# Ledger of designs, part 13: VH-VL binders against p53630

Target 1, 237 residues: p53630
Amino acid sequence: MNSKSQQQEQQPIVFVTGTDTDVGKTFVSTLLVHKWKAAYWKPVQTGIESDQGDSETLKNFKIAASTWQPPIFTPTYALQKPLSPLQAMEYEPNVDIRLLDFVVPEEWSAENPLVVEGAGGVCVPITRKLEITTDLIKHLIETSGHPVYVVVVARSGLGTLNHTLLTWNHLCDNGLRSHLFGVILNGEPNEGNVQALKKFGVNIMAQVAQCTTAHDQDMELHELPSVESLMTQQDVE
Short names: E, the ipSAE of ESMFold2; O, the ipSAE of OpenDDE; V2, 0.75 times the mean of E and O plus 0.25 times the DockQ between their complexes.

## First folded at step 5 (VH-VL; framework fv_guselkumab)

Design b2 (at its last look DockQ between E and O 0.65; V2 from the best seeds 0.72)
Fold by OpenDDE, look of step 5:
Structure b2 (fold): chain C 237 residues (1-237), chain A 120 residues (1-120), chain B 111 residues (1-111)
Amino acid sequence: as target 1 above (237 residues)
Amino acid sequence: EVQLVQSGAEVKKPGESLKISCKGSGYSFTSYWIGWVRQMPGKGLEWMGIIYPGDDDTRYSPSFQGQVTISADKSISTAYLQWSSLKASDTAMYYCARLGKYDDWLFDYWGQGTLVTVSS
Amino acid sequence: QSVLTQPPSVSGAPGQRVTISCTGSSSNIGAGYDVHWYQQLPGTAPKLLIYRNSNRPSGVPDRFSGSKSGTSASLAITGLQSEDEADYYCQSYDSSLSGSVFGGGTKLTVL
């Protein structure tokens, strides 16, 4: 007695990227994980010398409306310095991140979607060969055998137009347009920016904010689109 | 087959402590929430709280917070509801129920109930 | 008193159609949270009857149906039978209470 019978045959992998660091990717990933009853995987974690890691943050984040217990998979790489993966590797000469190392966790039963959280933005270098997050997304598309989609997290406020459009266009120019679910804006609601982005053809999935009451969080969770609805929209386009 | 089997009826006096049990079988006990629901005589259903035996995450209804303690022993697939000091007003039928894994707050399976009578 | 409001009683003759309403608010049903229905036969534990507004578990006859619209939900029983005499409860989540809420229950009498 669950919603599994209504799910598609093959569950999607949804890559959560951002326009920058600290835009709220972990927060948004948490909401999506609970909304979609998804598993969670952050392939590359940096800054473990000073931070508990995004996986732990997600694990400890409680949403009253949700009783979901998300499966959380271990990062393929965990680096000490709170820097980009490339820069962090400068302090760990024995670590050599390669795209081929990123394999979907075996523990993922594929009964539910997998939310994958990226490090930083789309142009963040993650290998010594200067491969970027976009290349990781492409790698997953090519190797996972699952439908792969992308969600962009951006700030809601001033400056987000430029960053969001640059990110969006970058992904489109790299052949990922058909994989884009949309943008989630994190911060104080800004209808002006929403409308502006929509004029440029950007799909705005939702507006969310971190500094809310439990009630507001519950409401935000509920207002997020279902993964099924998003997939259906992609099929029509 | 999923089953929840509760402990037998209890007759107590005010001020006494009580711990009733609910044993789950036919499923992974640590992978599902289990909750307690009160039904006073001739009245409706009231949610009391839930516990996730996998990590002992426990959530209470505001009305029952501090009034009861919900716990679980995963080694024997058993959840508990306990009172430190019973009141006459605690007289009721108490049901344990499992929450669905993929549906938030869906009580998909129920125990047979435990009748608790508190009288002087 | 209950967060979800049900009529205290409904009645019908065998073979008739009866409907039980469940009225909520903007913090539960109106917020889009799913509604579940439970049947409690006399002297027994509640049993899941309808889940996620309109779905029937295995073993529940198709003469039972659920719907939701706005801030309200409804349970419909067609071809009423004597064995349907029971108490029926709607249930949902309420964001203002951060928890599960039940209706007050409806006693169905088969005449």
Scores: ipSAE 0.834, ipTM 0.913, lowest interface PAE 0.7, mean pLDDT 94
Fold by ESMFold2, look of step 5:
Structure b2 (fold): chain C 237 residues (1-237), chain A 120 residues (1-120), chain B 111 residues (1-111)
Amino acid sequence: as target 1 above (237 residues)
Amino acid sequence: EVQLVQSGAEVKKPGESLKISCKGSGYSFTSYWIGWVRQMPGKGLEWMGIIYPGDDDTRYSPSFQGQVTISADKSISTAYLQWSSLKASDTAMYYCARLGKYDDWLFDYWGQGTLVTVSS
Amino acid sequence: QSVLTQPPSVSGAPGQRVTISCTGSSSNIGAGYDVHWYQQLPGTAPKLLIYRNSNRPSGVPDRFSGSKSGTSASLAITGLQSEDEADYYCQSYDSSLSGSVFGGGTKLTVL
């Protein structure tokens, strides 16, 4: 073994959460997976009675600049109804989600990062004990054996100041400040909202928009920060 | 060891069809892109297209879209390049090459080439 | 007329240093996409020489090196040897073509 091989950097887990349902978490997760050459895991998927799920959506989203084919791991839980995990369990009473069941997939090689996509937002209830997405993040911090970071996806436009500040402050108040990479704003660029959020101490790590051409998607992918630069940024902040 | 072994040289007439092959061994064939690259006599390298045999995702260079068909048979670890009607201008050396897994658009291993000659 | 521009030929005496340029545009190298280099010995298939701008795969001598700056990349060969006589190609992704582009190639002659 040479010294470069023995000084292997510990590969991070990056948890993607959002300010709301349908803010673009899966699109952002797809971009990050391709930018970072990462694996992907959606630990709890709901709505499978009528939807293929976020893992299949990510798999089918092709980005021309990227030839990365991500390892995609099976959800630990998949529920029928398009509701929060807690509510969906009301329709599947034999399912009892427990935080201890969320074990990082053993087949993850840990040669590259793992992107973990949450269900809904940070306060979405997951278990019958009313444990929320934030508790799942803490569970992964405590049990995974890897550095864990958090990315928050928010819309770029109307309403984002309130929803983003609530989400950001919630995570900070739960002891996760040192784990936050930042917020990715999804939608048409809005410099006013960016500057306002920065004044409140929110780190805006990127601005993206879902677009219809491969060329524009290539450009958005390229503009995202590397995971290494984000980890370095945490050390100085 | 990773190997890409291509089918032998071809001599054809304009208008004939042709399908040349590239057999991969020493790696998981369905887990890597395979690409085709043309080199006309005395000229440089031109990327033609790539295929991911795991799901048949296929991407073509704009210059070759509609001019050739790229396919794969994962049961025999073989990729193909096919013309339905050859032209004299198709006379060239054709290489297959595997793309590296962790570096975008990196042609890490190459076949020995298949010389295609089209003349009447 | 290649999207990536390379000199058609370069020459050097044994033991000397030569460089091969690869000039692109804002849609490829200038956008920050990685540059790969391939060596093609006469009558043989290309082989990977340098990947991701400056990395050398196993088996490639350390006298080969690569760099990238702005819209251009460069391959340097020090300690030139007769077996280095070959064609050299740079390659990058191009966002306007949504695919790979190769340079026109550079024939290296060892005098």
Scores: ipSAE 0.653, ipTM 0.847, lowest interface PAE 1.4, mean pLDDT 91
ESMFold2 (binder alone), look of step 5: mean pLDDT 94; pTM 0.956

Design b3 (at its last look DockQ between E and O 0.71; V2 from the best seeds 0.77)
Fold by ESMFold2-Fast, scan of step 6:
Structure b3 (fold): chain C 237 residues (1-237), chain A 120 residues (1-120), chain B 111 residues (1-111)
Amino acid sequence: as target 1 above (237 residues)
Amino acid sequence: EVQLVQSGAEVKKPGESLKISCKGSGYSFTSYWIGWVRQMPGKGLEWMGIIYPGDDDTRYSPSFQGQVTISADKSISTAYLQWSSLKASDTAMYYCARLGKYDDWLFDYWGQGTLVTVSS
Amino acid sequence: QSVLTQPPSVSGAPGQRVTISCTGSSSNIGAGYDVHWYQQLPGTAPKLLIYDNSNRPSGVPDRFSGSKSGTSASLAITGLQSEDEADYYCQSYDSSLSGSVFGGGTKLTVL
């Protein structure tokens, strides 16, 4: 081995989307970032008039015995209203989001994975041309020069079968099945829903619960799979 | 235009092996499950199994588990149904069909069928 | 072997209405799973006719309609035409099989 950085395998970009807006995407993204020692980027942040944004959630995550802090990159767009990017732009007519504006931050060294968090679900409209989150994922696949994978966050309880299957099948229908790492269920464990989703062909990566202590956070962190094991499952060479 | 084209009719003897094919075109082959359905002469449709060509995940009907092998070659957009040892009772029309919506098991496009005749 | 029950045959004259029933159980239609219908013209492959209980794919005339209630579904054909003579199959998902289940098929004869 000459140099670790010179000979490292290309690190993936992992796009975290959800079945809806309030499913815990930021919490799960935070756990993945700390599990994988990844960098974090949220290309479009909405709702900044009432919420400081997802980057603050990452800054506030504490592991009892660790001083490591993730690189957190600035959003390409930050919009006032807690709405989809398209709808939020109606309140800021001088803003015109285009997919070409989303370029992986130069600050990312690519020595570790990059976790990219979407705004809401896969069909959330991002541009005035009605391009949706799925189109942003495809844009990153086409332009980043890195392997791109998708994690879907869903809530564990009532309604998850319908929402998760709609999201999963939408991504499959859009040619992204081979890019899917799986689904992470957030909330109270529900083994009936896990088994039902598996029977529909959905890969369940993990079940995680909300936590408030550093010990709880560490326990949830251990629930998650390594990025290497996920890439092996995809038969990435 | 989505199209599934199956291999031609086969006449075989009991004990022989056979592999029939289903080639998809006009869509992203790796993004949809492909199913196999049997129709015995004068009888109804029976689901045999499905495969997801993107990762080769397979699901079999309990009646066909261990009786057939379903596989796919994504480099040529082709799915396969294979028998190691044919029986006279395998005489049937075999259809491949795409699952357009996995959560509902919707077969939205069908191949033209492959007639397999097994007799001494 | 099919697990959904259909009448083996139904007949009607041109212009009439016919209905084909499909009866399931608590593991399929009764569990809330959607019902799809396929038309098989003599000597041809099945073709999707109705999906998700009542939806028509492009090119299927509105004379064909589907409905679902409890453990059963039905296909209605109005304004019957000679070209409608075919076998009709219902299909759903069955949780006990973790897979597809078909009806036995109904032969429609246009007199």
Scores: ipSAE 0.000, ipTM 0.405, lowest interface PAE 19.8, mean pLDDT 85
Fold by OpenDDE, look of step 5:
Structure b3 (fold): chain C 237 residues (1-237), chain A 120 residues (1-120), chain B 111 residues (1-111)
Amino acid sequence: as target 1 above (237 residues)
Amino acid sequence: EVQLVQSGAEVKKPGESLKISCKGSGYSFTSYWIGWVRQMPGKGLEWMGIIYPGDDDTRYSPSFQGQVTISADKSISTAYLQWSSLKASDTAMYYCARLGKYDDWLFDYWGQGTLVTVSS
Amino acid sequence: QSVLTQPPSVSGAPGQRVTISCTGSSSNIGAGYDVHWYQQLPGTAPKLLIYDNSNRPSGVPDRFSGSKSGTSASLAITGLQSEDEADYYCQSYDSSLSGSVFGGGTKLTVL
């Protein structure tokens, strides 16, 4: 079998969260999935009444440089309304999302990394008990048996400093500092913001943009760090 | 054992249509890309296109876009390369090749080739 | 005409070391895309020889080695044998063409 030898180490779960909705989590997840030859799972999908879902978006997103066909696993919950999970459940009284319901898909062979895309930002409530995305991350850390890391997707432009720092500090304050791979900035390049964030100790993994040519997307893919390099960096810290 | 077996040599005239085949065995046919590579007499290798039989996703080289059609029948683990109207310049050896699963654009297994001769 | 440039021919005596170069650009090898090498014996189909710059598939002797640096790749053959007489092709991906690209091929003659 002719393929890149993967490390015998346990494959990681990488949770992709954001500073807000529509910051490009799905796009970034797509890039990471192709870069790392990873599987993809979005545990909670909302807005299926009007949207095909992020899983389908990822599936249909073609990257010319990549011939990877990502395994995509079904969301544990799919809700109708394009709202936060908590709010969406108000329209589906029979749905009661619980953290214990989130089990890593059995179909995941763990031969490749698993990219997990969260809904919204870190403080988005996902249960009727007002548990938030951060609690889901912690749940995966505690129950999956795999190394779990976090990537934060943020906008590159105006306002991102505040939102990114709030998100970053929130995760750190919740004991997830050692699990943070870094931030991926999505949008027009902004070196000023990059430098500012770095001064605050934020690790900037990459700058990407959604509205790029196929060529640019290919280049962006190559600029992303390997999952191995990120894991190695975490071991040193 | 992974094998790609191609259809036999073809002798055609200009203007005729042609469809050649590549049958895969020894692996999950729908889980790997299959590509076509042209080699004109005494020349090098030229990538033509690839198809993913799992969902029929097809990508063509710009040089071959619109010139040929790549397709697959997953029920019989066979990929096809076809011309609607052959030209003398289409005379070449045509290879099918599988792409590696974890290595982008790696042709890890090759068919034996199909010689296509187009002459008046 | 090929996007990747190879010498048209190289030669060596049995037991010698020969090297085949593959020169690309910033849109392929220089962009960090992996290089693969194929061996085509006379009258046969190409066979994978080296993948991902320097890895050998099962069955390929350790006499064959690959390397990549900058915008170029290289195939080295040590202890040249008569059976090594073949055409060799490098291959990579080119972002500007959004597709696979091959070198022009190198004919290796064993003297």
Scores: ipSAE 0.880, ipTM 0.941, lowest interface PAE 0.6, mean pLDDT 95
Fold by ESMFold2, look of step 5:
Structure b3 (fold): chain C 237 residues (1-237), chain A 120 residues (1-120), chain B 111 residues (1-111)
Amino acid sequence: as target 1 above (237 residues)
Amino acid sequence: EVQLVQSGAEVKKPGESLKISCKGSGYSFTSYWIGWVRQMPGKGLEWMGIIYPGDDDTRYSPSFQGQVTISADKSISTAYLQWSSLKASDTAMYYCARLGKYDDWLFDYWGQGTLVTVSS
Amino acid sequence: QSVLTQPPSVSGAPGQRVTISCTGSSSNIGAGYDVHWYQQLPGTAPKLLIYDNSNRPSGVPDRFSGSKSGTSASLAITGLQSEDEADYYCQSYDSSLSGSVFGGGTKLTVL
C-alpha cells in the first residue's frame, strides 16, 4: 500500500497573505484560527513603537460562539517603525532578518493547524537580500516538514479586481498554485467582483466583513469552509 | 484524573453575601475554561458564566450579568461564584464544570454541586 | 418553554429503543452549531454523554448514539437498561443570545 500517513500525521500550515496592508489579514486570521481551532504565528511584526501588534489584536478579539484559546507564538522579529521589514531595519541597523531564522515554533504541538500571518502583501521586502513574503512562504514549504497552504485576503470593493489578479497571478507564477486555498474578500459584499474574479480563474473561498455585533461574527465564522474541505479541493485540482 | 471539588452546602438569609468554590485537580487549571451552571429545585440546567483562569477572561449569561461575580485564584487552582446580596430566588444547586479544550461550549467534567438555600 | 425543546418525559421497557428529541431554531441547531448531551442520574451531577452531535466519550456504552438534522437533534438509547433511568439534557450555542443554552430536560423512566 502506498501511504499518505505522513500527511495525515502532519497538521497543515496556512499562510495568510494579502493584496496590501490593512486589507483585513488579522481579522481573517482570527476567524480562521477560531474556525479551525488553530494556533497563530506572526513571524515578523513591524510598527511596535505605537501598536500592540497583530498577535495581541488576535488575542483580544473575542468570538462568542468560540471558546477556543489559541496558542499564540512570539514573532521571530519585531521592529519599531510602521514600514516594511526591510525599511524598518534602516532604523534598527543591529537587526538583520534572515529567512533561515523563520523556524516553525517548537512550542506548536501540531495537534491542530497553524495559521501564519504575513506582513503586508506578497511582494513586501523582508530581508536585506530583497527576499519577499513569497520567498518566506517558499521557505516554509521547503523546511517546515508540514503541508503548507496559502490564503489571500483582499478588499471586496472597488479596485480589488486589479489588486487581487496581480496577487493571485504572482503566486501562481511563483509555483504556488497547488498551495493556494483561495481568496477571502473582506468588506461589503460585492457579487459583481466575485463573479468577475471567478471568470479569471480565481478561487473565492469566502466573503466576510468585520461587523460590530457578535451575531454577525458568529454567522461569518460558521459559514467559513473547514480546513479539511479545502485540502480535499486541492487533491481534486 | 480530572476532579472538580466544590465547597459544602450553604444556608443563608436574603441580603447576605456568599462565595462558593470549585477546586480543580488532575489537569492544567490555567489552560481550560471553568463554568458555573444553576439548577433550580426540580428544574433544568442554566449556564451562568465561564472564566479562563489563564488570563481571567470572563463571560456571563445575560440572565446573570451583574447578578454574580465569577473569579479564579490560579495559585490554588480554584474558581469562585459570588453574590453580594442573596435573594430567596437564588435557592438552587450550583455546579462548576470544565469546558473541553477543542470543542466549543462543551462541559466535559462536572463538580458534585453546592446546594445554596436562601430563606428567612 | 426552553429555547431548546425536549419532551418532559419518555419511557420504555428493558431492551427497547427510545429516542429523545431536542428541537431548536435557526439561531442554534439550525445555524449548524453542534449539540452536546448530558446524563443526570438521580441525585447526582450531570455527566457528558454525547458531544459534537454524535461522538461518544470513553466509558459511555455504544447503545447511546446521537444525531442532528435541520433544526433538531436526537439521542437514541437501544437495549434499554434500568441504569439508564435519568434526566437527559441537550445543549447548543445560540447566536441570538450570544451564549450556550440547555434544553429543558427529559426524564427517562425504565418500566
Scores: ipSAE 0.712, ipTM 0.876, lowest interface PAE 1.2, mean pLDDT 91
ESMFold2 (binder alone), look of step 5: mean pLDDT 93; pTM 0.946

Design b4 (at its last look DockQ between E and O 0.43; V2 from the best seeds 0.00; counts 0 for: pae E 2.8 > 2)
Fold by OpenDDE, look of step 5:
Structure b4 (fold): chain C 237 residues (1-237), chain A 120 residues (1-120), chain B 111 residues (1-111)
Amino acid sequence: as target 1 above (237 residues)
Amino acid sequence: EVQLVQSGAEVKKPGESLKISCKGSGYSFTSYWIGWVRQMPGKGLEWMGIIYPGDDDTRYSPSFQGQVTISADKSISTAYLQWSSLKASDTAMYYCARLGKYDDWLFDYWGQGTLVTVSS
Amino acid sequence: QSVLTQPPSVSGAPGQRVTISCTGSSSNIGADYDVHWYQQLPGTAPKLLIYGNSNRPSGVPDRFSGSKSGTSASLAITGLQSEDEADYYCQSYDSSLSGSVFGGGTKLTVL
C-alpha cells in the first residue's frame, strides 16, 4: 500500500454536537472529516422539504488541501419540517424515532474514524419519549463497541460563555466528562472568551470560522488536532 | 495490481486538437483521483490538474486552467487530457498518475507517459 | 522557477551517503503539508519513493529515507548504488496556489 496505514487501534466515533442550531456543526464536521480522513453520518436529518441536507452540504464542501472523499452514510431518519426531530414528527405521525433504531452504519469499515453529527444542541428532544441528544450519545457509547467521544461546537462571540458552559456542564453532569474531546469555537476569533472558558476547565480544541477563503480553510485544517492526539490526551486524564 | 496505461505517442501540428488517454486497472477507478503531470523536454514535473471520476470533480493548476480539459469515462476506467488547439510549446511528456486515498496529493501510481510532439 | 527548490545535481561514489534538499516556504512545507519524493530513472516514468515525509512504500529499500523540518525536506540515500542514478523530485501542496507543487528536480550521478 502506497498510503499511510491507519493505526490498528480501534477507530473512534466522534459525536459532534452544538450549543444551538446553526452554530456551524456541519461546517466543523466537514473540517474534522477531512482532517481525520473520517466517514460521516448524521443519524437524524430534518427540514428535507426545504434543504438539501447536511450530508449533501458536507459532500459538496470542497477543501483544496484535501483530496479525501468521505464516505457518507444515509440518515436513519429524514424528516420534512425544519424543526427539532420531536416537533418534525408531529407532521409525520407514522414516524416514531427510537434510540434503538440508531445503529452504526454497517458500511462503516471502521478503518477510519466516524464523525456523527447531531441535531441541534444536547438537550434537543429526538424521540416521542422526550429522549434528548445526550441520550443518543450514551446509546452509542453503550452499543457501538467503539470508543465514543464528543466535540461541542459553539459560537465564538457574545453569549457563547453561557451557552458553552451550560452545554459543557450538562455533558459532564451526565457522566460524559471522560468522553469530551473539547470545544471548537466557530466565528471571529475571541481570545477573551477562549481564556474565560479555559478558566472553567473547558478544553478548547480550536477556533475556526465559516465563509473563509479557500486558503483560510486550508489553514484551519492545520489548526485542528489529530484524532490520535486527542485520544492520547484522554488516556492521560 | 494497480496499473495506468496511457495512449501512444502523438505527433501533431500547431492548431490541431488532441485527446490523450489514461486507462486505470487493478483498482476501483471511481474511488481515486487521477491527475496529469507535464514534463517538458529536459525539464521538471508540472502538475496540470486532477479529476475524481466518481463525480467528475475537477481541479486545475492555475497555469493550465483554460488551456486543457481533463475528463473521465468511468465506464471504461479512462481519464483524458485534451487540447483544442495545440502549440509548439505543448511538446512534452505527459503522465497520468493516481492519487493515494489517505495521503493528500500523493501520486502513488504513474502511467508510462505519452509523448506529444507539436511541430510545424 | 519551481515553488520548491532542489539542487540541480548531486553526486556520490558507490557506498557513500548523499542528501537531496527540498526547500519550500510557509505556504507549503512550512505550513506542515506532507512532502513526497519521486524517483525517475532515465527514460522512465516517475516512481513513488517516499510518501508522507518519511514513509517508504513496498519495494523501496531502507537506504532511502525522508525527513522534514521547518520549511525544508530532505531525501537521504545511504549505500549509494549505481542503480540510484536518476532524477529525484520532491512534491507537496501549496496553499497559496491551491494545488500540488514539485521541486525542480535533482540529478543524482553515481561516480
Scores: ipSAE 0.870, ipTM 0.935, lowest interface PAE 0.6, mean pLDDT 95
Fold by ESMFold2, look of step 5:
Structure b4 (fold): chain C 237 residues (1-237), chain A 120 residues (1-120), chain B 111 residues (1-111)
Amino acid sequence: as target 1 above (237 residues)
Amino acid sequence: EVQLVQSGAEVKKPGESLKISCKGSGYSFTSYWIGWVRQMPGKGLEWMGIIYPGDDDTRYSPSFQGQVTISADKSISTAYLQWSSLKASDTAMYYCARLGKYDDWLFDYWGQGTLVTVSS
Amino acid sequence: QSVLTQPPSVSGAPGQRVTISCTGSSSNIGADYDVHWYQQLPGTAPKLLIYGNSNRPSGVPDRFSGSKSGTSASLAITGLQSEDEADYYCQSYDSSLSGSVFGGGTKLTVL
C-alpha cells in the first residue's frame, strides 16, 4: 500500500505536449487532472484575443464521475495572437519571455501531481533566444525539485505516424527518454497506427476519444493509468 | 461555518405545486455543487440531482428526471427543489447537501431537512 | 432494491467491534470509485462519517474506520458505545447512472 521511495512519495510534474496544435492536449490534460486529482498549469497561453484559453476550457469541462475541482494556476505569460509564443511577442514588444520566469506556482501544495500543458509541439519557439518547448521541459527538470515526466498527445488517425515519430525521436535525442511516460492517441481507435508506432519502440500509454456521453467519458477516465504505475514503469527501465 | 438552512415543513394535497429552499452560508455558494436527497418514511437515502450554481449545470438521477426541477438563485445563495404537481408518493423528508470540491461525490455538509407531506 | 447492498441491521454489545458491509458492482465500487459513509442519528440529518474510503473528518473518533476491496467496502466500529446507535449509509458514484448511489442503510443497535 505505501512506498517509502522518495521518487514514489514525491509528487511529479507531468508535462503534456503534442505533435501539433489542436491534437487534444487540453482534453487529455483535463482527463489526467481528474484521474490523478492533479493541479493544472498552462505556462504560456497564446491567442487570448479570440479565445478564453485552455485554463478556462479545463475549468468548464465537467466529468460526471469526478466532482473534484482542480486547482488551476494563472499562466506565466498570456499573449494575444494565436501564434507561437515567439511570433506572438512581435505584436507585444513589451513582453520578453525568459525561461527563468517559469517557476512552478507557489500555490501548488505538491500533495498531488501537477499537470503542465505546453503550447503547441516540442519544437515550438518560446523565447527570442529561440528556446523551444523542449528547453522549457529541461528547465523544469533542472529547477523544480520534482520528478518531471512527459506525455505526448497525438491524433489517432491519418498523419500521426510521421508526427508522432518526429516528436518521440526529438525528445529521445534530447536526453528525455527516461522522462517519457508515453503517447496518448486521441481520436477513433486505429490499431494499424498503434502497432506501427509500437514497432518503433513508442510507448502507447492510452487511447482516448472525446465522447458524446458522460458515461463514455467516465469509462475513458477509468481506463487511464495511475501516475504511480507510470512512475514505476520508468524506474524499471 | 458552512451552513445549509432549509425551508420549513409542508403539508400539501395531490396536484398542488411546491417549491422548497436551501440557503447556503459560510462558503462561496457558486463554487460548489449542491444536491438533493430524498428519504421516504422508514426508508433510506436516495440521490435526486445536483446543481452547480456558478453556471446552473443541473444533473438528475434517472428516477427523478422530469419529476422535479432543481434550480438556484446565486444572488441569495439559495437552491430550490420544485414540483409542478405533487403526488402522495412524494411524501418524504428532503435534504439538501453540498458536494465538497476536494473529493468526488462527497456530500460534506447537510441541511436539516424539509418534511413534505402529501395527502388528500 | 439498492444498488449498494448493506445488511439491514447489525447489533453488538458495548465495547465490542462490529462491521457493516457495503457490496457494489463493477459500475461503482468495482470501478474503484470512492466510498463515503454517513451516520444518521435518530431524528437528525445524515452526517459525514468517513470519506474517500478511509478518511475521518475532524471530530470523528478513530474507533470508526473504513476500507475498500474489490467491489465491496466496509465500515468498522470498535469500542461500541450507546451513542453509536444510528443508521449508517455507504455511498459511491455509479457509472451506469452517471450519478450517486446510496446503500440501503444499516441500523446499528447497541445491546
Scores: ipSAE 0.417, ipTM 0.761, lowest interface PAE 2.8, mean pLDDT 90
ESMFold2 (binder alone), look of step 5: mean pLDDT 94; pTM 0.954

